VH-VL binders against q86iv5. Designs and how they scored, part 12

Target 1, 237 residues: q86iv5
Amino acid sequence: LDSCSICVDFVGNSLNDLLNIILNSGVIGTCGDLCSAVPGGQIVDTVCDLLCDYVGVDEFIKLISDVDPDPIYICEKISVCKTNDNAAASLDLVQINPQNGTVGGTFTLSIAYTVTNTIATGQLAFNIIDPTGNAFGDAVLLVQQSPEQYTQQFQFQATPSEQESFPNGLYTVQALVCEGSCGSPHPNTYTLANGTTTFTISGADSSSMSGAGSFSGSSQSTQTGAASGSGSGFALF
Below, E stands for the ipSAE of ESMFold2; O stands for the ipSAE of OpenDDE; V2 stands for 0.75 times the mean of E and O plus 0.25 times the DockQ between their complexes.

## First folded at step 2 (VH-VL; framework fv_rosmantuzumab)

Design s8a (at its last look DockQ between E and O 0.40; V2 from the best seeds 0.00; counts 0 for: pae E 9.7 > 2)
Fold by OpenDDE, look of step 5:
Structure s8a (fold): chain C 237 residues (1-237), chain A 120 residues (1-120), chain B 111 residues (1-111)
Amino acid sequence: as target 1 above (237 residues)
Amino acid sequence: QVQLVQSGAEVKKPGASVKVSCKASGYTFTDYSIHWVRQAPGQGLEWIGYIYPSGGRTGYNQKFQNRVTMTRDTSTSTAYMELSRLRSEDTAVYYCARVPLYSSGWFDYWGQGTTLTVSS
Amino acid sequence: DIQMTQSPSSLSASVGDRVTITCKASQSVDYSGYSYMNWYQQKPGKAPKLLIYAASSLQSGVPSRFSGSGSGTDFTLTISPVQAEDFATYYCQQSYRYPLTFGAGTKLELK
């Protein structure tokens, strides 16, 4: 993992912990007091200290307490992540298979895009909008992507949950390639490319299974990131 | 080859202070943190604290309160641990160990250890 | 503090055997898909030696007969087949939160 990915991951995953510490501890006097309370190993400790020391404890608290905190922006501000205001990309393909599926079925979203000017730090994001207007999606962090063609696949199962009921009808997929966080109001954020496709879901068997079983629909978004198991210690190089 | 070479054995009285050195070689001193771990006779391992040579940042086990001070000299690639107000319970072998920066916190290389005996 | 409980405290084995040592943390030591658990070997009068880091990653130069597994609170070190030079004390260590803490150790003795 590169330093930028580690930073973004830390800020994203520790944001709630940091906020809880701030809210519960009252006035935070030092970076050490704040960061020492955050769960995590050396990466968490070191990244937290670096961020806090760089901007000062008061500014750090402001950054994490922002109404819309942006992990990518924070990591860019401390120069761990790079920016490219001239980044450029195009979408080549947005495809979902099957195009006609059923509730409980597995869908594969394939997105192909071409980088024409390096994406320094950005996202590949998608949103799926159901017939009622409810949306769900995910994003992948892009770090130092040179001019080339790229492909990403996502899989989801159309199993009803508290977050998504998967009603019958026409669904819309929106795909975006961004420099910075997609939709973020922060500096150095640009939508580079967007595209849409549609698919249908049918056959919601209204069988009234009265059984009170709490279907904890764990939407396991299996990001099949090729974890090449090379035991390379996560050194922030 | 990576080496951590510690100073020699120490014999101290209760209430005294001791300063142990750890000289690093075979790698870039500032690319790793130095941690200190002690082991009482026939006992397990106890973590004392760390120092980051690049910035001098330190962290200590609260068990030692204000008795421990860690320093470094980047020009000589040497880390130091000072323990004050020594007690008989401080009798142990003290180790310095290297930890990669931004890693999951493993000790990949160790010093040979420094024996401290605290006796009246 | 995170307490680390190793089991057994001691065990006897013969050369060629399969040995398993367990370590249980008082809380999860996982973060961002990684387990902050390490394993060390220590021989009498010597400093500890790193065997396994991040629960399952083999340190460079360590024989492949050593392996680590586990996540969350439960971890295992396996030696198979045991060799004559493997009789020593083994320690687990968490680096999830300060203070860093070690298990009490497991002494592997020749049967």
Scores: ipSAE 0.025, ipTM 0.611, lowest interface PAE 4.1, mean pLDDT 87
Fold by ESMFold2, look of step 2:
Structure s8a (fold): chain C 237 residues (1-237), chain A 120 residues (1-120), chain B 111 residues (1-111)
Amino acid sequence: as target 1 above (237 residues)
Amino acid sequence: QVQLVQSGAEVKKPGASVKVSCKASGYTFTDYSIHWVRQAPGQGLEWIGYIYPSGGRTGYNQKFQNRVTMTRDTSTSTAYMELSRLRSEDTAVYYCARVPLYSSGWFDYWGQGTTLTVSS
Amino acid sequence: DIQMTQSPSSLSASVGDRVTITCKASQSVDYSGYSYMNWYQQKPGKAPKLLIYAASSLQSGVPSRFSGSGSGTDFTLTISPVQAEDFATYYCQQSYRYPLTFGAGTKLELK
């Protein structure tokens, strides 16, 4: 587990708490004032203090308080995560199975991509757009992805929830491979490749069901073992 | 070549203080925290506390908090641990170990240890 | 404080054997999908040496016959095959919260 992954994971998981502390406390003059208020174990406090002290509390608050704060960008600004402005990749496959399913059914999204110049800190992300225009998705952190072929699979169950009802119709899947956070306007951020596919849902189950929206992912390398260290970032592009 | 070299063995009377040094070399001193761990004869390992050399921030095991002080000198890449009001139960080998910044708590390199004997 | 229960306290094995050592934490040491459990080897008169960090990550220079697994509260160090130089005491250590705590140790004795 590298320091870049730890930083991105900390910022991603603590962002809401940090924002709440900043908004509700009002007077934050030191990193200790901010970080001691973050809930969790001493590991969270220690990581917060180290990152905050490195940049200075004023700059850390500015990074966290961005309109669209970005864990990868924050960790790059702190110099814990590397950037590569020449990163390059292509998408070889974006496939969803089944292409025609039902509400409550399980869908598997398979993405294959080839890195041709190292992705220093980036994402493999996808977005699923339902027939009404509502979107949901997920992302996986990519750290020091060497030139190689990779595969990732994501699985979800189309169980209606507060976030997504899974209406009948045509769904569009968008997949992105990025240096930096996909969709971010911040420096050192690039969309390296994109791809789309579609699927349909029919025979809607009128019963309300909970639990949809959980995703799991795996990584496979065709030339080396699977990369260790995965994280989740729920961001729309 | 990462190395942590500790000061030599100490023999102390109850009520005295001891200050152990830990000189780091082979890496950028301020990129790692220094932790202190002790091991009483025939017993396991006990964590005492840490110091972040970059800003000097410390955190102590509450068991020792009113008796331990950790400091450092970044110009000599040296960390120090002082334990006061010594008692016979403080007899142990004291280790310094480093921990990578932006990580949690694994000790990738250790000093050779400093033996402290506290006896009347 | 997170209590670490290590078992067995000692065991004997022959060169070539597969050995497992377990460590149970009194509460979860998982943080955001990662397990903060580390393993060390200590020879008599020597400082501990890091073997495994983050439950399963092998430290540089450590032979691949050492492996770690587990999550939550239950963790295992495996040595397979045991070599003559593996005679030592092994400690688990949680790095999730302060104070950092160690298991009581497992002494591996070669027959």
Scores: ipSAE 0.007, ipTM 0.483, lowest interface PAE 10.0, mean pLDDT 84
ESMFold2 (binder alone), look of step 2: mean pLDDT 94; pTM 0.953
OpenDDE, look of step 2: ipSAE 0.020; ipTM 0.566
ESMFold2, look of step 5: ipSAE 0.006; ipTM 0.531
ESMFold2 (binder alone), look of step 5: mean pLDDT 93; pTM 0.953

## First folded at step 4 (VH-VL)

Design k1 (framework fv_rosmantuzumab)
Fold by ESMFold2-Fast, scan of step 4:
Structure k1 (fold): chain C 237 residues (1-237), chain A 120 residues (1-120), chain B 111 residues (1-111)
Amino acid sequence: as target 1 above (237 residues)
Amino acid sequence: QVQLVQSGAEVKKPGASVKVSCKASGYTFTDYSIHWVRQAPGQGLEWIGYIYPSGGRTGYNQKFQNRVTMTRDTSTSTAYMELSRLRSEDTAVYYCARVPLWSSGYFDYWGQGTTLTVSS
Amino acid sequence: DIQMTQSPSSLSASVGDRVTITCKASQSVDYSGYSYMNWYQQKPGKAPKLLIYAASSLQSGVPSRFSGSGSGTDFTLTISPVQAEDFATYYCQQSYRYPLTFGAGTKLELK
């Protein structure tokens, strides 16, 4: 575990809490005042204090309150995450199985990519776009990814939820490898590779009514600092 | 070459206080927290507390809250743990250990230990 | 406090064996895709030595025959193949919440 990954995960999980504290507090004079109010327990408080102390409370509040905050950018501005304007990668495979499924069925997304010049801080991200244009997705953080071949799998169950209804029809999968946050206009952000595929959903699977519509990612290569997790369900680019 | 060197063995009577030192070398003292962990004879490990050397911020296990004080001297790269109102059950080996501030919270280097015997 | 239940309390093995030690936390020690779980080796009269951090990361200088796995509440330390110098006591430790807590230890003994 590295300071960059710790920073990105902290900001990603605590951004809304920090914004709420900032908006509802009077004058915040110290990092301790701000960070003691963040929910999440001792480890979260400690990480918050360290990051805030690094730049000072005024600059930290400014970064959190920016009009377009993203965790990678914030952590780069704090100087705990590195950048590489010369990063390079290719997408070798974007495949979904099954290519024809049912509502309530389980789908596996397999992505293979090759890093050809080190990714300092970036993402492997995907969006799944339903037939109506509604999208959901997730991203894996890439930290100091060396030139190698990598594979990543994601699974999800097409269980209707408030965020995604899983209508019958054609779905588009878009995968990106980026330096920086995919889709961000911030400096030192680059789309390195782009791939796409499709799948269809038809009918209903009566046995699959229990899922929460969640998904999870897993890495098939040994990756230092890579964070795999379930996303919020919203499109990332 | 990272080293944490602790002060020597102590023999104390019940009710006394003891102050153990931990001198760091081979790294930037303020980039790591110092934690204290004890081990009674034949028993497991018990966490006592920590200090962040840069700001002097401390945190203590509630079990020791009213009896332990941790301090540091950045000019000598030395951390201290003072335990007061000693009891026979405080007989243990006391270790200092460092934790990288930007980490998941692991003890990567340990002092050699200081033996404390509390007896009447 | 997070309670760490370590098993077994002792284990007998021969050089060349594969051994596993388990550790169960009373609540999840995961945060943001990381597991705040560490493993230490202690030999008689010596300070503990870090083997594994963040559940599965091998500390620099530690032989690759040591490996860690698990997430959430259930964690495992594996030693394979066991060497003569591995007969020692092993401790798991959570770093997710204060107070930091250790398992009771597992003594690995020669058969």
Scores: ipSAE 0.030, ipTM 0.526, lowest interface PAE 7.1, mean pLDDT 87

Design k10 (framework fv_rosmantuzumab; at its last look DockQ between E and O 0.01; V2 from the best seeds 0.00; counts 0 for: pae O 13.2 > 2, placed apart)
Fold by ESMFold2-Fast, scan of step 4:
Structure k10 (fold): chain C 237 residues (1-237), chain A 120 residues (1-120), chain B 111 residues (1-111)
Amino acid sequence: as target 1 above (237 residues)
Amino acid sequence: QVQLVQSGAEVKKPGASVKVSCKASGYTFTDYSIHWVRQAPGQGLEWIGYIWPSGGRTGYNQKFQNRVTMTRDTSTSTAYMELSRLRSEDTAVYYCARVPLYSSGWFDYWGQGTTLTVSS
Amino acid sequence: DIQMTQSPSSLSASVGDRVTITCKASQSVDYSGYSYMNWYQQKPGKAPKLLIYAASSLQSGVPSRFSGSGSGTDFTLTISPVQAEDFATYYCQQSYRYPLTFGAGTKLELK
């Protein structure tokens, strides 16, 4: 991973820990004071310290504590991620297969997009909106995406959980290509392209499930320079 | 080959201070943190603190915060731990160990240990 | 501080046995899908030796009869089959938060 990706991963995984340390600590005088308190072992402490040292502890705390902080914005302000106010892209395909499935089935979301002016730091993101209006989604980080065609696939199983019950009915998929974090109000954030598709779940009952329920999916990049992966999550914008 | 070689045994009176050295060889000294761990006779392992040889950053277990100082000399690839205001309870074997900076934090190589006896 | 509870404090075994040592952390030591738990072996008069890191990763040069498992708060070290050189004291250690903490140790003794 490059410095930008390392920063985005660190902030994404440690934001709540950092906020809790800042809230619960008295005066934090050094990056070492802050970063040694972050869980995740030596590697997290080391990455935290490097990033904090770029801007100094006071500015780092300010960025972390900002209203509606997001990892891309924070890493852009630290100057390890680039911005491009003139980034441009188009969305060529948003397709889900199968278009009619059942509870417990596997669905593949295929997104094709063309970058026409470099995306410096951005996202390919999607939200899936169930028949009741509950949404879940995922995103992949785009770093220095050159002008060319890209394809990304996401897979998920319609397995009921406490977060998403997968009721029978019509589902809407919205895909976005963004400079910055999709939906963020922060500077240097732009929705470059969006597209939608639909699919149905029928022929099976669905219900919420107890335990560790979360969207689980896998993604793959099929073109050189495309996003390397994604996490699991819920509505991003 | 990676080696951490510590200074020899020490006998001190209560209230004195001791400075133990740990000389590293066989690797890039600044790519690893050096930690100190002690073990009282018949007891388990107790973490004291660390130093990052690159930059000299230190962190100490709060139990030792006001009595321990860790330093290093990058020209000789040597780390030092100084413990002051010694008590009989400080009688222990003191180990240095290295931890890769970009790891989840494990002690992959250890010094041979330095025996400290604090007695009147 | 994270407290590490090892059990048993000692156990007796014969060469060829399968033995399991348990370590419980007072809070989860998982972060971003990984468990920050390590295991060490110590023989009398010697420094500890790393066996397992990140709960289940075998250190280079350590025999495959040593294995680690677990997540969250509950972790185990398994030695199978036990060999004559394995009679030693074993320590678990969390690397999730400072201060780093060790279990009290488990002494594996020959029957």
Scores: ipSAE 0.591, ipTM 0.844, lowest interface PAE 1.9, mean pLDDT 89
Fold by OpenDDE, look of step 5:
Structure k10 (fold): chain C 237 residues (1-237), chain A 120 residues (1-120), chain B 111 residues (1-111)
Amino acid sequence: as target 1 above (237 residues)
Amino acid sequence: QVQLVQSGAEVKKPGASVKVSCKASGYTFTDYSIHWVRQAPGQGLEWIGYIWPSGGRTGYNQKFQNRVTMTRDTSTSTAYMELSRLRSEDTAVYYCARVPLYSSGWFDYWGQGTTLTVSS
Amino acid sequence: DIQMTQSPSSLSASVGDRVTITCKASQSVDYSGYSYMNWYQQKPGKAPKLLIYAASSLQSGVPSRFSGSGSGTDFTLTISPVQAEDFATYYCQQSYRYPLTFGAGTKLELK
């Protein structure tokens, strides 16, 4: 795991905690005061201190308190994540299986894309739009992806929840490859490629709505990255 | 070779204070945090707190209710742990250990331990 | 606080055996794709010695007969084959959240 991924993950996961501290603690005088209040262990403290010390407590608070805080952008501003304004990619394949499924069924989304100029820090994102226009999706962080062909798979179960009812009809999948956060208004953000596909869901039996099935939408993004764990201590360098 | 050498055994009365030292050698002192762990006789390991040598930042286990103070001297590469208002339950072997900065927080090297006996 | 439940508390084995020790955390100790679980060996009158860090990474100088596995809440230390010098107490430790916490230990004894 690289330092950029750690930074983005920290900012993303601790954003609400940081905001809560800022809002409830009044005037924060030091990075130590702020970071010591963040729930976590040594890594959380270390990353927080590093980020805050780099820019200063006032600027750090400003970044966290942004109207549209972007973890990737924040990590880029502190030079932990890199940018490439010349990043380039193409979408090769967007496929959903099965093409025709049922409520409660498992669907596999496969996305293939080709990087032609290095993606320094970006995202592979997808959105699934149901027949009513409701959308849900996910994204994977891309860090230092060299020119090559890549493939990512996502799985989801079409189990109704409070967030998504999975009505019968035609669904649209949108896939995006971006430098920066997809859809972000911040600098160094570009949509590199996009594509769409469709699939259908049928057989919504109205009777099975009684089970409060916890939408364990475990999007297990199995990044089968063969982390050849060479024993190099995962340090934020 | 990396070494953490602790001060000698201490015998104290209840209510007293003790200050244990941990001298580091064989590495860059500021590249590692120093943690303190104790072990009561025949018991498991209990984490006390840490100090970051570069900035002096500390974190303590709340169980010690402000009885513990950790300090460091970067010029001598020495960390200190002071425990006040000693109780019989504080009888234990106290260890210092280093943790690499920016790591997942393992204790890769330990001091030899300092035995503290608190008795009336 | 994160509680670490280690099992068994003690076990007997012979030289050459395969031994497994388990540790269960009260909550996930995974963050940013890593598991913040470490394993230590302690012999009587000595300080603990690091064996495994980040759930599965072998500390330098530790024999390859030691291995760690697991993620989330469930972790395992394996010794295979057990050697005469391996009879000691073993501890798991989480470094995910403060306060840092240890398992109660597993004493490996000669059968």
Scores: ipSAE 0.017, ipTM 0.597, lowest interface PAE 5.1, mean pLDDT 87
Fold by ESMFold2, look of step 5:
Structure k10 (fold): chain C 237 residues (1-237), chain A 120 residues (1-120), chain B 111 residues (1-111)
Amino acid sequence: as target 1 above (237 residues)
Amino acid sequence: QVQLVQSGAEVKKPGASVKVSCKASGYTFTDYSIHWVRQAPGQGLEWIGYIWPSGGRTGYNQKFQNRVTMTRDTSTSTAYMELSRLRSEDTAVYYCARVPLYSSGWFDYWGQGTTLTVSS
Amino acid sequence: DIQMTQSPSSLSASVGDRVTITCKASQSVDYSGYSYMNWYQQKPGKAPKLLIYAASSLQSGVPSRFSGSGSGTDFTLTISPVQAEDFATYYCQQSYRYPLTFGAGTKLELK
């Protein structure tokens, strides 16, 4: 497990707690003062302290207190994650199966992409836009993705929930491959490629209100290459 | 075999100080924090604070913060807790216990306890 | 501070019984899918001994008749079947945030 992935995971999971501590504590003089107040046990305290000590408590607080904080950007600013302003990639395939499904059915999104110049720290991300304009999606972290062809699959079950009812109609899938956090306005962030596809849902039943549209991410490691996925809880663009 | 061996019982007058030692053996001292917990007679457990052996970082329960000091000596794998301005309410058994630094915070091994009696 | 309410304060059981002890936290002690709740056994004159960590994980060397369950704010320790050596006081403890706090204890007595 590399330091960039550890940093992004910590910041993503602890950002709201860190902001609350900064807002309510008034005076924070050491990394220990800040990090000991973060919930999540000794492991979270330890990771927080290591990252905070790396840049100093004042700089760490400034990065977290930014108007639009972004875990990848924060980890790039503390130099735990690298950037490449010349990263380049193309999307070879954005495909969803089945193209015609039902409420409660399982859909598999397949994305193939080719890196032509190393992605230092970025994302493979997607949005699914339902017929009413409501969107949901996910992303996986890409670290030091060398030039090669990669494939990634995401799977979700169209089970209605409070967050997404899965109404009948046409759904649009948008996929992005990015250097930096997809959709972020921060420096060193680029949309390298994008692609779309569509699918339909018919036979929806609004009375089915269980589960959320969560995603099972996977990567295949072959001699032809595959992306090394690290997480699936990053912000949507 | 993991072992935490504490110093012997202490009898003190109000206003004095006490320093309790906790000698660790059977594991890599710097991979675990040392926490201190006390138990007044017939009462439950009360957390006092911790020390990280590498770097010496401490954190104290606010109840004790101006009266407690935790230190360690990594060359002897020994942690110390000093409590000052003792009161009769400080009469208790004091335990050291270890916590893996990369864990959710459970006390997997405890010292045998050190009895402190504060009386005039 | 997170208050830990342990129930019952004492109970009586016979060897072979099934015993359940509950612990309620004043706020959730879950973080990133893990429950930060631990259970200890303490016999008179002895230090506490870890039984269960992370709500349900059995510590090495602890008999399988001990089990833990629960999430969020509600947790249980179950002993089944109770053995003669299990008559002791049991404590829950949250490790979610400082200060670390313990329940008041549950004394298990021979009926």
Scores: ipSAE 0.067, ipTM 0.585, lowest interface PAE 5.5, mean pLDDT 85
ESMFold2 (binder alone), look of step 5: mean pLDDT 93; pTM 0.953
ESMFold2, look of step 7: ipSAE 0.006; ipTM 0.479
ESMFold2 (binder alone), look of step 7: mean pLDDT 93; pTM 0.951
OpenDDE, look of step 7: ipSAE 0.000; ipTM 0.508

Design k11 (framework fv_rosmantuzumab)
Fold by ESMFold2-Fast, scan of step 4:
Structure k11 (fold): chain C 237 residues (1-237), chain A 120 residues (1-120), chain B 111 residues (1-111)
Amino acid sequence: as target 1 above (237 residues)
Amino acid sequence: QVQLVQSGAEVKKPGASVKVSCKASGYTFTDYSIHWVRQAPGQGLEWIGWIYPSGGRTGYNQKFQNRVTMTRDTSTSTAYMELSRLRSEDTAVYYCARVPLYSSGWFDYWGQGTTLTVSS
Amino acid sequence: DIQMTQSPSSLSASVGDRVTITCKASQSVDYSGYSYMNWYQQKPGKAPKLLIYAASSLQSGVPSRFSGSGSGTDFTLTISPVQAEDFATYYCQQSYRYPLTFGAGTKLELK
């Protein structure tokens, strides 16, 4: 377990809690004051304390409260995640199967990419854009990813939800490999590679929209070993 | 190489205090936490508490919090554990150990141990 | 406090054997895909030595005959094949919640 992945995981999971504490708790004089209010148990509190103590409570609050807060950027500023302005990669494959499916069906997105210069801290991310222009996506964290070929699969079921209704029509898939957070305006962020594909949904399952179901996916990578960048089910870039 | 070197054996009477030292070398002292663990003769390991030398932040096992104080001196890269109001049950080997920053709480390097005997 | 139940308390083996030691936490020690469980070896008169961290990661310099597995509440340390230098006491330790707690130890003895 590397410190970068721990930091990104902590900030990603706790960012909204930290922002709410900073906004609403009044006086925050110490890292202990901030971190003791974070839910997640003693290990989460300890990670919070150590990250905060490393830069000091005032600087930690500034980083969390920054415009467009970004877990990868925050962890780079704390110095537990590395940057590589010369990172390089290519996208070899973006495929979705089936290319023609129905609402309620399961779709598998397969991405293959090659790293040609080490990605220090980055993402493999995707957005799926529905026929109405509504988008959703997910990402996986890439940490110290060496030059090599990688594959990643994501699965989702086209089950209607508040976030995505899965109307019939043409869907566009966009995939990015990035150093830093894909789409971030922060320093040391670069889009290294991009690719697209499409699929269609036609016909309909007999089940109705009753507030049931949501986007659900699973991701795996052969060499990253890292957790997802939290994903959102909303567009990432 | 990383080393943690502890002070020598102590013999104390009940009610006394003891202060054990742990001198670190071979790494940046302020980048790692120091934890203290004890082991009574023929018994298992018991966690006492920790100090992060950079800011001096400490945490103690509730069992010891009214009797234990952890400090450090960054100029000598030395951590200290003081245990007061000693009882015969405090007879044990006391270890300091290094925990990497942001680790899952594993003890990667240990001191050689300091034997404390509390007897009347 | 999280209680660690380690079994067996003692185990006799011969060089070349496969041995397994188990550790059960009173509650899950997993958080966000990681298991906060570590294993140590202790020889008489010596400080403990880290063998395995985060349930399954082998510490640098530790021979590959040591391996760890498990998640949630149930964890296992495996030594295969056992060598003469492996006769020692083994401890599991959870690092999920303070206070940090150890199992009672398993003494591996030569037959």
Scores: ipSAE 0.007, ipTM 0.455, lowest interface PAE 11.4, mean pLDDT 84

